# Ledger of designs, part 5: VHH binders against FERM and PDZ domain-containing protein 2 (FRMPD2)

Target 1, 301 residues: FERM and PDZ domain-containing protein 2 (FRMPD2), of Homo sapiens (Human) (q68dx3r342to642)
Amino acid sequence: RDLCVVLLNGQHLEVKCDVESTVGAVFNAVTSFANLEELTYFGLAYMKSKEFFFLDSETRLCKIAPEGWREQPQKTSMNTFTLFLRIKFFVSHYGLLQHSLTRHQFYLQLRKDILEERLYCNEEILLQLGVLALQAEFGNYPKEQVESKPYFHVEDYIPASLIERMTALRVQVEVSEMHRLSSALWGEDAELKFLRVTQQLPEYGVLVHQVFSEKRRPEEEMALGICAKGVIVYEVKNNSRIAMLRFQWRETGKISTYQKKFTITSSVTGKKHTFVTDSAKTSKYLLDLCSAQHGFNAQMG

## First folded at step 1 (VHH)

Design e9 (framework vhh_etentamig_d1)
Fold by ESMFold2-Fast, scan of step 1:
Parts: sequence; C-alpha cells; structure tokens
Structure e9 (fold): chain B 301 residues (1-301), chain A 122 residues (1-122)
Amino acid sequence: as target 1 above (301 residues)
Amino acid sequence: EVQLLESGGGLVQPGGSLRLSCAASGFTFRSYAMSWVRQAPGKGPEWVSGISDSGGSTYYADSVKGRFTISRDNSKNTLYLQMNSLRAEDTAVYYCAKVPYSSSWTDYFDYRGQGTLVTVSS
C-alpha cells in the first residue's frame, strides 16, 4: 500500500507499507531517506482543518487511513493518504543542534510557518525574515538587476496578508532595497540568522489548536498554544491571536478531559479553565500533546 | 477592568538614558506576557520589546537591540523599559501593552495605557 509523506523541502515521498505498518515504521523510513540523525525533534502528523495532529509511533496506519486503504493493494482512489514530516519539539537555543541538516529542517519549517501565517510577527520582522530567506536561497543582490524587472516573487518570501496590506509593488521595492543594503551572508549563515531571529519571537515553537469557551458564542473563537514552556490561551480576533493567559508547566496543576471538554487547572490560583473542542478525540489529543511537551521540557532542561 | 499606567518619559539628549515604568492592575499580571509599543509623530505604531510572563524570555526589535532592556517585577505588578544610548529616532509616545507581539498592529493597543512621551533632542 502507498501513502504520501510531505517533507519540509516540499518533496512528496511515496512510502510503501503494509496493513500492519505503524507510524513509527514510516517515520524511520522517511527520516532515513532524508538523512536525518537528530530524530527527537521530529514527528509525523496529519492535517485536519489546517491544523497538524501528531501521531504516536505505535499507531497503526489503518487506524487513521482513508476508507478503503486497508483493502486496496495500490493507491487508486482520489483520496490520497497524506502525512507530514514536521518539527514537534522546538529547541530553546540552536547551539543544542549538532547537525547542519537538523538546523536546515528548522529553517524550512519556520520559513513555511511564516508564509502560511502559523507564526505571526510584526511587519518589520516579516520583511527582515523575507530578506534573510532571499539571502539564504538566492545570495547577494544581483549587480546587473534592472530596477523595472523583478528577480524574485514576493509571495515566496512575504505572507499574503502583508502583501495585501502593503501592495505587491511596495513589498517588492522595500524587500529589494533591504536586500541591496544587506550583508554578504548567504547559505547556512543566513539561515542561522533567520533561526536566531525567529527563536526570539513569543510564538516560537507554539503548536496552536482551535478551542471555544464552555459558554460558547457563535462568533467567539479561542486557541490553545502548547509548547515546551507550557500552555498559552489565545483569544482569536480578525485572524490574529491575542495571548490572554500563560501557564508554565510548574504553574500547571491538573489537566483533564471529559467528552469535548479540556480543562487546565492553575496550581497558583486553583482556578479551573475549561475549553470546548470539536470532538472527544481532539480533547484527548490536547491532553496527550501537553504531556509530551512537558516531558520534552523536563528532558531538555 | 484592565488598567495600565506608564511613567518615566521626558526630554533627554542623544546618548542619554531613561527608565520607563508601567503599573498594571485589573488582571493577574504574572500570568501575561507584556510588551512595549511606541508611536512616533505622524507614524504608525512600532512594537519595541516583549517579555514572557515569568521574565525568563525577552524579545527586541532590531532598532533597539543592545540599547534597551525590558524587565518586570511580578511582586509589584510593574513592567520596565531601560533605554540607553538614546537616538533622535527613538522620539515617540511609549505604551505598555498586555498583548504580546502580534501581526495586527491594532491588537497592540487593546489593553494599552495612556502612554508616556519620550523626546530625544539636543
């Protein structure tokens, strides 16, 4: 049987497996193909409603596969079984990464998350990150550049929302000028600077999932951010996230689920905060993700 | 009701220093990340610096990195911005904000105070 794994470089890898194959077996095959050595930070995820859900290595593929996958010897349906290789655990400092290829994977994911608006930052930083990516991927400003002829596509470096706000022409002019005035850093050095800039952002390494208040209103939307440091409660407004509460793991008491409800208790105040998810499966996933992130923090701290 | 009260602004010569303070009330200060945002005359708001709820992580705009230091005292519900090596371009009204960095500039001001004016001029 076949499944497709999307790699951070954009490559679609077809993986051969059988009915009893586990997520862990596929993960090992994919990371071996990609020559990754520092596997601790990576996981396989499926995407649902633009959110990534990481899979346990013990999970059998048939449990999450589209209908009919188990019964078919080859991929013939219009519904492709697709998984994504993504970074699940983000390091606090890039000096902890031993291999350049691991750092390159972090660069590719953060670059993609910026463009897909999973990681937000101000206009000035977005333009700076775009210039660093242009420097990393293209090199120095071309000396033979004709000002009226663009040498790159703005949508490959700057998020669509910023292009829409500033206009494509203004973004192109501003990014080109910043690139022209930029340092001679390229390749890995430019990528490392990109990583250092993103690492300082408040939303760095935060895995975000939609939730609602238990006293839900149709137009009220919230999100939970789960990361190595703890849990962040967001209010969602105009497609942006406003952090309302932060719970460090040491400040987090009991986390529990009941049906579609996810509850986190402050160990400082004793107050319970209850959120509603789209399903009991999602609530349990958030609980498991919290346990995994807390464990990662303990291991790396 | 969320209330933020900024202080410490004034007139200073280039190369000088100022320390801004923000007194917070109406919410559990220690549970929220905080930011400083500034707005120069005739310009849009610019995010300056951010600090995590515990104070263990700090973030700075490139324009102020190495010159400004953000800090907090959770026992006093107070946020600080130490500004060194001030430049004419740092002239702005400085606002304390409950919201951390956001791509929406308007979100920076949802829980801001009245601001404190910093003028850098000789």
Scores: ipSAE 0.000, ipTM 0.118, lowest interface PAE 18.0, mean pLDDT 81

Design g1 (framework vhh_gefurulimab)
Fold by ESMFold2-Fast, scan of step 1:
Structure g1 (fold): chain B 301 residues (1-301), chain A 120 residues (1-120)
Amino acid sequence: as target 1 above (301 residues)
Amino acid sequence: EVQLVESGGGLVKPGGSLRLSCAASGRTFSSYAAAWFRQAPGKEREFVSAINSGGSTTYADSVKGRFTISRDNAKNSLYLQMNSLRAEDTAVYYCAAGSETYEVSDYDYWGQGTLVTVSS
């Protein structure tokens, strides 16, 4: 049986497994192949509605596989079974990471999340991060460069929404000039500066999931952000997220679920905040993710 | 561990010229980007010009064509040649060394500043 695992460097790994294989067995095979030593921060996730859902190591693959996967993959009616190696737990400072390869994985994830607009920040910081990524991945500004000859593609370094607002030409000119003025930072040093900048962002390390108001006709799109520090409640407007409420774990009372409902209680105000998810499975997942993030925070504190 | 000391500031008439110098001490100056910033009374510090370790330069639109930045790594020195000075160029000029961007926060080392006054 074949399973595809997408790595943070964009590589697609074909993993051989059987119907009894667990997520944990695949995780061990994939992280071993990638030479990862610090496994605590990583997990395997599936993607549903453009969101990542992390899987428990004890879950059997056949329980989460698409229809027909247990049968031979030569059947054209079978869907591809795809999982993603992702960072589940984010450290507050890269200096807590012992191995350069772990730091590199954090760089790749944050780089990708910026480009895919999973991690938001202002225009000035997006340009700065793009230049740092260009320095890390391309190296120094090319000698004998002519302004009319592009040496990189702006879409590989700057998110599409910013390119549309600024125009591709203006982005190319500004990024090229900033790169030209850059000091000769070596790839790893440029990556570490990228990590330092992203660690200061309000949405750094926040895992975001869509939720709905309890109102019968939800006009308001909302999201929950779950991270090492706690839970963030977002209002979503024009594809942007506005933080409405923030709960640190110490400020969080009981978190509970019932059917499609997810409820978080403020220990400060005593007020209950209830959100509706697409399924009881999603509500339970959010509860489990909160427990995991709280546990990670306690371990790192 | 880079220490920067500016010199060359003074009083100049509009249309005049002035050359600022910045002396750096420290083993790693040649590996840094270096820049000039200025701060006028009651205003925030603004970018003027930068030069990277390879000698590539950029300028703020307000000074382009009038100012020239240069460096001498053998002498651990940075220079700003200012021509066709205007009243709006009046400011304290700061030498900076650090990272690869135009942002004030990306420069790790700063001088004390040197005052340039352009007045008739």
Scores: ipSAE 0.000, ipTM 0.091, lowest interface PAE 23.1, mean pLDDT 82

Design g10 (framework vhh_gefurulimab)
Fold by ESMFold2-Fast, scan of step 1:
Structure g10 (fold): chain B 301 residues (1-301), chain A 121 residues (1-121)
Amino acid sequence: as target 1 above (301 residues)
Amino acid sequence: EVQLVESGGGLVKPGGSLRLSCAASGFSFSDYAAAWFRQAPGKEREFVSAINTGGSTTYADSVKGRFTISRDNAKNSLYLQMNSLRAEDTAVYYCAARDSYYLHEDAFDIWGQGTLVTVSS
């Protein structure tokens, strides 16, 4: 049977498997193909409603596959089964990553998360990150450049919302000028500076999922951010996330679920914060993700 | 009993500096997000600066670049270094603590009694 895994470089990898294959078997095949050595940070995820849900290695593919996949031993173009290789656990500093290819994967994911507006930051930093990516991928500012003539496409380096807000012409001019004035960094060095900048962002390494408040208006959207340091509660307004509460793991007492409800208890105040998800499965997933992130944090110190 | 006690307030001339301190008792400051608020005579209380458990800071636009918030976990204390003071900085300064980084004053569960800062010539 065929399964498509999307890699961080944009490549779609066709993986051959059987109905008894596990997520772990596919993960091993994909990471071997990609020559990844530091596997601890990576996982396979499926996408639902623009959100990534990481899969346990013991999960059988047939339990998460689209309808009809188990019965089709070959191609299923109408029922494409797609998974994503993504970073699940984020290190606080790239110096903890021992292999250059691992650092490159972190760069690719953070670049993609910025462009797809999964990782938010201010305009000045977005432009800086765009210039660093341009430096990493294009190299130094071209010496025989005609002023105001484009030598790159802004949409490959700057998120669409900022291009719309600033206008494409202004982005082109400002990025080009910053590139001209930048240091002569090459490939990997520019990627490492990109990582250094992104690792200082408040939203770095945060896995975000939509939830609703138990006690607020039915239409009011919220989000939970789960990361190595803890849980962040967001209010969602005009497609933007505003951090309302931050719970460090040491400040988090009990996390529990009941049906569609996910509850976090403050160990400091004893207050309970209850959120509603779309399903009992999603609530349990968030609990399991919290346990995994807390365990990763404890392992790092 | 949990308590916050501010100190370091006083009279200073425009352009001068002051360092405010806030001592915590009955709990560890390192486990709490902390903030400074101020209330000028006849006005409502306003946010000045905050620091979360991880050390990330935020500042009101009116004090950004002039004030610096910091903590010393060994001394169980929070500080506010105030430079280039102006007459409009005259207020009672309050220390506040919360188990999260939410900055609205309703989210802060522990408050000090305040320390008066007067900037005049």
Scores: ipSAE 0.000, ipTM 0.089, lowest interface PAE 23.5, mean pLDDT 82

Design g11 (framework vhh_gefurulimab)
Fold by ESMFold2-Fast, scan of step 1:
Structure g11 (fold): chain B 301 residues (1-301), chain A 122 residues (1-122)
Amino acid sequence: as target 1 above (301 residues)
Amino acid sequence: EVQLVESGGGLVKPGGSLRLSCAASGRTFSDYAAAWFRQAPGKEREFVSAISYSGSTTYADSVKGRFTISRDNAKNSLYLQMNSLRAEDTAVYYCAAVTDYIEVRTGEYDYWGQGTLVTVSS
């Protein structure tokens, strides 16, 4: 049976598995193929409503497979089962990573998250990151470059929303000019600078999931951000996130779930914050993700 | 290659106000995140306030509500407005900048000024 795993470099890897195959077995096969040695930071996830949900290594594939995958073992385009190799645990500084390939995977993930608007930052930082990516992937500004002659596609380096706000032509001109003035860094050095810049962002390494407040207007969309440092509560307006509350793990008391409800208790104030998810499964997932991130933080501290 | 020079320090009475300035030379100051630190006699250097490239600010709990950090990129300058000064605010105040940090930071700055003395005494 066939399973497609999307890698951070854009490669689609076809993995052969059977009815009894686990997520862990696929993870081992995929990371071995990719020559990854520092496996602690990575996981396999499925995408639902533009959100990534990481899978437990003991989960059997048949439990999460799309309808028909188990019943029709034939290779067909209509029976595609897709998972994603993604970074689940983010280090505070790239210097903690031992292998160049691991650092490269972090670069690819953050580059993709910026481009797909999962990692937010201001306009000037987005342009700076685009230039660093161009420097890393293209190298130095072409010495024989004629003004106004395009040598890259803006949509490969700058998020669509910023292109829409600034116009493609203005983005092309500003990025090209910034690239022309920046010739000191290239290749891996430019990737490391990109990592340094993104690792300073408040949204760095935050895994975001949609929730609703039990106590506020039902129409107000909210999100929970779960990361190595703790939990962030966001208010979502016009497809933008505003941080309302931040809980470090040491400031977090009991986290509990009941049906569709997810509750965080502040150890500082004793106040309970309750959120409503789309399902009991999602609430339990958020609890498990919090436990995993807290455990990772304890290992790094 | 960035040089930072502080000014505006002096003697002020408790409850008074003082404004510190930091002038940057080298590349444009707008390329840097910047901060104020202070060191009181016999104590370690401590964080006071920081401002990012975009203008986001953060403050130490001891100065919140009394101090305001700001920047003027056109004048290549950083400021610290200090109000309701207390004897415990007596310290040498240092300006710091970093090129790689686009968010506010409380440590690990690359460029430092030489400091300006602030004395709060009757």
Scores: ipSAE 0.000, ipTM 0.100, lowest interface PAE 21.8, mean pLDDT 82

Design g2 (framework vhh_gefurulimab)
Fold by ESMFold2-Fast, scan of step 1:
Structure g2 (fold): chain B 301 residues (1-301), chain A 121 residues (1-121)
Amino acid sequence: as target 1 above (301 residues)
Amino acid sequence: EVQLVESGGGLVKPGGSLRLSCAASGFTFSDYAAAWFRQAPGKEREFVSAISWSGGTTYADSVKGRFTISRDNAKNSLYLQMNSLRAEDTAVYYCAADLGEYTVYGEFDYWGQGTLVTVSS
């Protein structure tokens, strides 16, 4: 059986498995191939509606595979079974990571999340992060550089929305100038500075999932952010998320689910906050994710 | 209070050597990136050498092989050993530290007052 796992470097890894294989078996094969040693931070996830859902290691692949995968597929497959190797647990500081390969994976994930607009920050920080990525991946500003001559592709370093607002030419000029003024540090040092900058962002390490208000107003789009520190309730307007409530784990009372409903109770105010998801499975997933993040926080604190 | 104080500048003949020092107070060099920049009379400020918080070093092509950046954590000091000096190395040399996390890479938060190096017969 064929399964595709997308790595953080963009590589598509074809994994051979059988009908009885578990997510854990695939995870072990993929992380071994990638030479990862600090496995605690990583997980395998599937993507649904542009959101990542992490899988339990004991889950059998046939339970999550597209229709027809369990039956021996014909030479022409209509549905490809795709999973993603992603960071599930984010450390507060890169100094807690022991291996350079682990730090590199954090860099790749955060860089990808910036480019795909999963991690938001202001324009000046986006340009700074682009310059750091350019320094890390391209190296020093070229001595023979002719002013305004392109030596990199802006879309590989800056999010599409910012390129559209500034224009590609202006982005290229500003990033090139900032790169020229860099301290010319080597790749690993530039990656660590990138991690240092991103680890200070309010949305660093926050796993975001769409939810709806229990009130019968379908236009009220909301999101829950789940991270090592707790839960964040967002109101979503256009492409922006506005933090409305923040629950640190110590301020979080009972979290419960019933059918499509996910309820979190403030231990400070006693107030219940109920959200509606697309399915009972999603509500249960959010509760399990909260438990996992809280457990991770307890281990690292 | 964060302060950087350079010393060691002076007059030296072509082919000579000189060692610049930068003493820090209010922070520890081992935790931050630091660099040497220079500015020759009538010219723009240019990068000379940098050392990262992890100890990685880099050099401008014009000084590579002749200059060495180092730090002494016990003395909380940054150094620039300059060998095989040339007339074009004549400049005011500045020590800089990057203590910020939201600064543009290569823009340093704190700068010293500078120390003059003159390479002349």
Scores: ipSAE 0.000, ipTM 0.176, lowest interface PAE 16.1, mean pLDDT 82

Design g3 (framework vhh_gefurulimab)
Fold by ESMFold2-Fast, scan of step 1:
Structure g3 (fold): chain B 301 residues (1-301), chain A 119 residues (1-119)
Amino acid sequence: as target 1 above (301 residues)
Amino acid sequence: EVQLVESGGGLVKPGGSLRLSCAASGFTFDDYAAAWFRQAPGKEREFVSAITSGGSTTYADSVKGRFTISRDNAKNSLYLQMNSLRAEDTAVYYCAAGWENPEYSYDYWGQGTLVTVSS
């Protein structure tokens, strides 16, 4: 049978497997194909409602496959079995990464997450990151470039929301000028600078999932951010996330689930904070993700 | 809106003193470690000093004994007292805040304040 794994470079990899194959077997095949050596940071995920849900290596594919996959898979949007290779655990500094290809994967994911508005930052930094990406992908500003002729598409480097606010022409002019004045970094050095800039962002390495407060109106959107450092509670308004509360792992008491409810207890105040998810499966997933991130933090220091 | 805003930069003669302030808004400053970094003309940004949420401090060797970092959680503010300033202290100074005891990673950054020490 076939499934599709989307790689961070945009490649769609068709993986041959059987009904008894596990997520772990697919992960090993995919990472081997991609020539990745530092596997600790990566996982396979499926996408639901624009969010990524990481799968355990022991999960059998038939448990998560779309209807009909066990019989005869049809490659249509309804019957397509698609997984994503993504970074699950983010390092605190890039000196921990030994291989340039691992560092390149971090670059590709953060680059894509910025463009898809999964990772937020201010206008100045978005423009800086766009220029660093141009520097990484094209090198120095083309010496033979005629100023009137565009050499890149702004939508490949700058999020749609910023293009809408600034206008495409203004973005094109500002990014081109910043690129022309930037000659210090090239190739992998530009990628490393991009990574160091993104590492300083408030939401760097935070895996964000939509939730609702048990005590607030259903239309008031919230999110939980889960990362190596702990859990962040966000209030969501107009494509912006405001951090309302933070729990470092040492400040986190009991985390529990019951049906669609996820509860985190402060070890400092003893106060319980309960959130509502779309399903019992999602609540259990958030609990498991918290355990995984806490374990990663303890393991890496 | 989450912000860090620096103030107190200016022009000072060698041997002089300045006090930098950083005002935090839009988040719970009390739970964060905070730090000062600086970037001199033509150089990479360098660490100056850090203070944990509990008040423990660390300093770069180049400023140890001359600079003092402090915080006022009631005012959501971070300070850097700079004494015995030298020409090599000329830089844009940045305020940063992050999880307690981040070694190289900070969640929030200010826009910077310029400190010029004339010869």
Scores: ipSAE 0.000, ipTM 0.182, lowest interface PAE 12.9, mean pLDDT 83

Design g4 (framework vhh_gefurulimab)
Fold by ESMFold2-Fast, scan of step 1:
Formats: C-alpha cells, sequence, structure tokens
Structure g4 (fold): chain B 301 residues (1-301), chain A 122 residues (1-122)
C-alpha cells in the first residue's frame, strides 16, 4: 500500500506501508530518506481546508486514510492518501540548529509559507525576502543584465497579493535593483539571512487555525495562532489576519474545550475568551497543540 | 567576530563639513556590507548610507549629493564624508556591518558601533 508524502523541497515521496503502519513509522522512513538528523522540530500533517493538522506518531494510518485505501480500489483524486512533512516547532534562532540540512528545511518551509501567504509581513520585508531567495536559488545578479529585461519570474519570489498591488513590472524592477545592490551572497549564506529576517517577524512559527467568535454574529471569521511563545487571536477581514490579542504562556490561565468550544482564560485579566470550531475533534486538536507548543517552549527555555 | 569603533563626531555650524570614521577589528569590511544609520533625539533610527561588498553605494534621499560613503579595506575602515550640514542632520551616527547581505533595513545588520554624536547648530 502506498501513500504520498510531500517534502518541503516539493518532492512527492511514495512511501510503502501496510494497514497496521503508524504515522511514526512513516515519519521515520521519510526523515531517514531526507537525511534529517534533528527530528524534534518536524511532524507529519494532513491538510484540510488549507490548514495543516499534525498527526500523533501512534496514530494508525488506516484510521486517517481516505475511504478504500486499504483495498486499493480504482484510484480517483479523492482516494489519494497525501501527508506533508512540515516543521511543527520553530526555534527562535537558526543558530540553535545543529545541521545545515535542518536549517535548509526551515528555509524551504518559510519560503513556501511566505509565497502561500501563511506568514505575513510588510511589503518592504517581502521584497527583501524575495531578493534573498533569488540570491540563494538563482545566484548573483547578471553583470550584463539590462534592467528592463526579466531574468526571473516574480511569482516565484513574491506573493501574488503584493504583485497585484504593485504590478508585476514594478516588482520586477524593485527586486532586480535590490538584487543588484546586495552583497554577493550565494547558497547557504543567503538562506541564513532569509532565516534571520523571518525569525524576527511577529508571525514567525505561528500555526494558524480558523475559529469563530461565540459572542458575536454567527459566521464572523477569526483565527487562532498557536506557537512556542503562546496564543494569538486574529480577526479575519478581506482575507487578511489582524492580531487582536496575544497571550504568552505565562499570561495564560486554564485552556479548556467543550464540544466545539475552545476557551482560553487570561491569567492577567481573568477574562475568558471562547471560540467555536467546526468540530469537537478540531477543538481537542487545538488544546493538544497548545500543550505541545507550551511543552516545547518550556524545554527550550 | 567584528567590533566597530566610531570617531569624528562633534559640533559644527550649518554649511560645515565633518568626516566620520569607523574602525573594524576582527574581519575586514571587504567581507561585509557596511552602513551608516543615525538617530535624532526622540526619533527612530534611520538609514543614511550603505556600501555593499561589491563596492556599490546607496543613500537616503535626504543626504544624496551631500554625503559620501567610502571604505578602505586595507585599513579596515568605513567613512562618511558629510558636507553642507544642516540642523536636521543633528543625530548620533552609528556604523553597522552585515556579513550576509545588505538592504537599508536596520534589523539586517549584525554588528553595530556605539555611536558618535554630530551636532549642527549655529
Amino acid sequence: as target 1 above (301 residues)
Amino acid sequence: EVQLVESGGGLVKPGGSLRLSCAASGRTFSEYAAAWFRQAPGKEREFVSAIYSGGSTTYADSVKGRFTISRDNAKNSLYLQMNSLRAEDTAVYYCAADRYGSSWYEDEYDYWGQGTLVTVSS
């Protein structure tokens, strides 16, 4: 029986397993294939509604597989069993990572998260990160280059929303000039600079999930960001996330769930903040994710 | 590891000139992009000028044509020649170096000097 694991470099890895195989067994096979040594930061996740849900290592594949996977019926897109190797725990500084390959995986994920607009930052930083990625992946600015002649595709380096606001030509000119003015960084050094910039961002390492307000009108969209530092409450407006509240773990009282409700209590104000998820399973997942992130923070602090 | 020490600041009258110097110990400026930033009292730190490892330079619009950045890698020194000084140029001037790459963003620079005060007053 086969499943597909999408790696951060874009490679789709076909993994052989059986109905008794666990997520942990697949994780070990995938990370071994990728030559990863520092496994504590990584997890396997499935994607639902553009969100990643990390799987417990003890979970049996047959319990999360699409219908008919074990029998291998006539394959359709709905029967494709796909998981993603992703970073679950983000270090505050890349210098804490022992291996170059681990740093490279962090670069690949943050690069992808910027392009897919899972990690937000201002326009100036987006252009800077695009230049660093261009330097890392394309190399040095071409010495004989005509500034108006394109040598790269802007959509591979800058998120679509910024291209729409600035126009592709303005982005190309701005990125090309920044590339020309940058130091002659290449490969790993450009990636490390990219990591250094992203690790300073307020939204670095934040895992985001859609929720709804209990107290406001039905269907008002919000999001919860869960990370090593704590929990962020976002209001979602015009497909953009605006941070409304930030709770460090030390500022967090009890976190609890009841059916589809997820409640976080401020230890500073005593106020309870209740959010509604799409299912009891999702609420329980958010509680478990909070516990995991808090534990990671305690281990690293 | 790079350590930066600034000098050349002082009191000057409007229209006057000053030359700031920044001496690096450890590795040379040829291995880094280097820049000058300034911070006036009660204001945020702002970009003034940068020189990149390849030798290209950039300047903030407020100082273009008046300031010149230069580097002497043999002497491990960075300079800022300031001409036609104005009262608005009054600030603490900081030397900064960045080994990875350069833009005018403050948070990109790895190493910073302690600053040298420039006062332009009549």
Scores: ipSAE 0.000, ipTM 0.120, lowest interface PAE 18.0, mean pLDDT 81

Design g5 (framework vhh_gefurulimab)
Fold by ESMFold2-Fast, scan of step 1:
Structure g5 (fold): chain B 301 residues (1-301), chain A 122 residues (1-122)
Amino acid sequence: as target 1 above (301 residues)
Amino acid sequence: EVQLVESGGGLVKPGGSLRLSCAASGFTFSTYAAAWFRQAPGKEREFVSAISRSGSTTYADSVKGRFTISRDNAKNSLYLQMNSLRAEDTAVYYCAASPYYDSSGYYEYDYWGQGTLVTVSS
């Protein structure tokens, strides 16, 4: 059977497998192909409603595959089965990463998360990150540049919402001017500066999932951010999210699920915060993700 | 030595107004993002409003249209103008700042004040 795994560099890797294949077997094949050494930080995920859901290594592919995939081997299947190689656990500083290729993978994911608006920051930082990415991927500002002739596409470096707000022309001018005035960082040095900047952001390393208010008002959309440091509660408005509460793992008492409900209890105040998800499976996934992130944080400390 | 000192808290009646101030010292305030948070008795600390280095603002839904955040970099000060106050606004209000973020709506800040109490009661 055919399974597509999307790598962080945008490459689509076709993996040969069968109904008995496990996520772990695919993960090992993909990371071996990509020559990754530091596997602890990575996982395989599927995408549902624009969100990534990480899979356990022991899970058999047939349990998560689209309907009909099992019955239609290799290219006869009309349902595409796609997984993503993603970073699941984020280090606080890139200096903790031993291999340059691991640091490059972190750069690629953060770069993509900025463009796809999974990692948010303000306009000035978005422009700075765009310039650093342009420096890393294109090199120094071209000496023979004609201002009216673009040498890059703004949509490859700046998120669409900012382009719409500023206009493409203003973004092109601002980024080009910043690139011209930038220091002569090249390649990996520019990528490391990009990592340093992103690692200071409040949403760095946060895995975000849609939830609804405990009052069960569908129009009051919220999100939960789960990361090495703990859980963040967001209010979602006008395609933007605002952090309302932050629970460090030391401040979390009990996390529990019941049906479609996910509940986190503050160890500081004793208050319970209950959120509604789209399914019991999603609520259980959030609980398991919290456990995994807490365990990662404990291992790093 | 980074310090944030809040002032302006007090007792006001429902419908009243109050202006909070935060004096920053020990750092170049103009290069920092700043925010106001509050904590009511028995509740978690919650976001109220934030202002970026460039002056972009974000507000929690509960205060939008009633509260205004502003900064004066020449005076190293942050302000929160609170209008149409409600009993539910009763809380200790905290000033926060960070050089690492220029996000106008996020919880995690590096430096915090000690807080100033605002009580809205008849």
Scores: ipSAE 0.000, ipTM 0.126, lowest interface PAE 18.6, mean pLDDT 82

Design g6 (framework vhh_gefurulimab)
Fold by ESMFold2-Fast, scan of step 1:
Structure g6 (fold): chain B 301 residues (1-301), chain A 119 residues (1-119)
Amino acid sequence: as target 1 above (301 residues)
Amino acid sequence: EVQLVESGGGLVKPGGSLRLSCAASGLTFSSYAAAWFRQAPGKEREFVSAIDWSGGTTYADSVKGRFTISRDNAKNSLYLQMNSLRAEDTAVYYCATGEFWSGYYPDYWGQGTLVTVSS
């Protein structure tokens, strides 16, 4: 049967599997095809409401497949079963990665997360990251550049919200000027500088999921950020996230779930923080994700 | 290599003012939370003030209303304006940066600058 796995370089892999195939079997096939050796950092995820949900290796594909996948394996477009190869665990320093291909995958993930507005930072840094990506992917500023002739597409380097605020022309002019004035970094060196800049951001490596406060109205959105260092509680205003509370794992007491509720207890204050998710399945997923991230942190430190 | 270098410490009389500066290299303050800590002789290091990546500020109760934390992203520098200084403000002051957390824990520290408040 046909399953599509989207790789971080944008490539779509058609994976052949049967009704009994597991997520783990697909993960092994995909990572083998991509020549990845440092598998600890990666996982397969499905996307729901613009959020990624990582799948356990023991999960059978038929349990998560779209309706009709088992019955119509030859039908192509309308019931496509799509998974994503993504980084689940983020290292604090790229120097901990042994293989250049693993470092390249981190670059591709962070590059994509910036463009898709999963990783947020200020305007100056967004422009700097765009220039670094342009340097990494295009190379040095063209010597014979005609001012009126564009040599890149701004939407490939700068997130849509910033283009909307500045206008495409102003972004193009600003990025082109910064590129012209930039140092001559060579391919991989530009990628490593991009990684160094992004790894310093407060939002680096944070997996974000929408939640609601138990005591707030449903229209007042919040988000939980789960990462190697702990949990971040965000208030969502005008499509922006404001960090309200940050917990390191050592400052996090009991984490529990009950139905659609997810509760974190502060070991510092003893205060309980309860959030409402869209389902009991989502609450259980967040609990499991917290356990996985805490375990990763303990392993690396 | 990440390096934080403090300056501006010195001897000042009670009621006086000092401005501490911290210059960063190898990192950009606009991407980080940054803080000032201090350590008086024979005492543990204590939190003084922090500024997060969004520009939000926090102050210890002992310095609130007297000290002001600020940063200049173009100069990649962090500042602490200290007014109405008291003898108990005598300490080595440290610049620090990292992720802003409940119970703030910086990843990087400066070498410190001595502030002495004495008549």
Scores: ipSAE 0.000, ipTM 0.149, lowest interface PAE 14.3, mean pLDDT 82

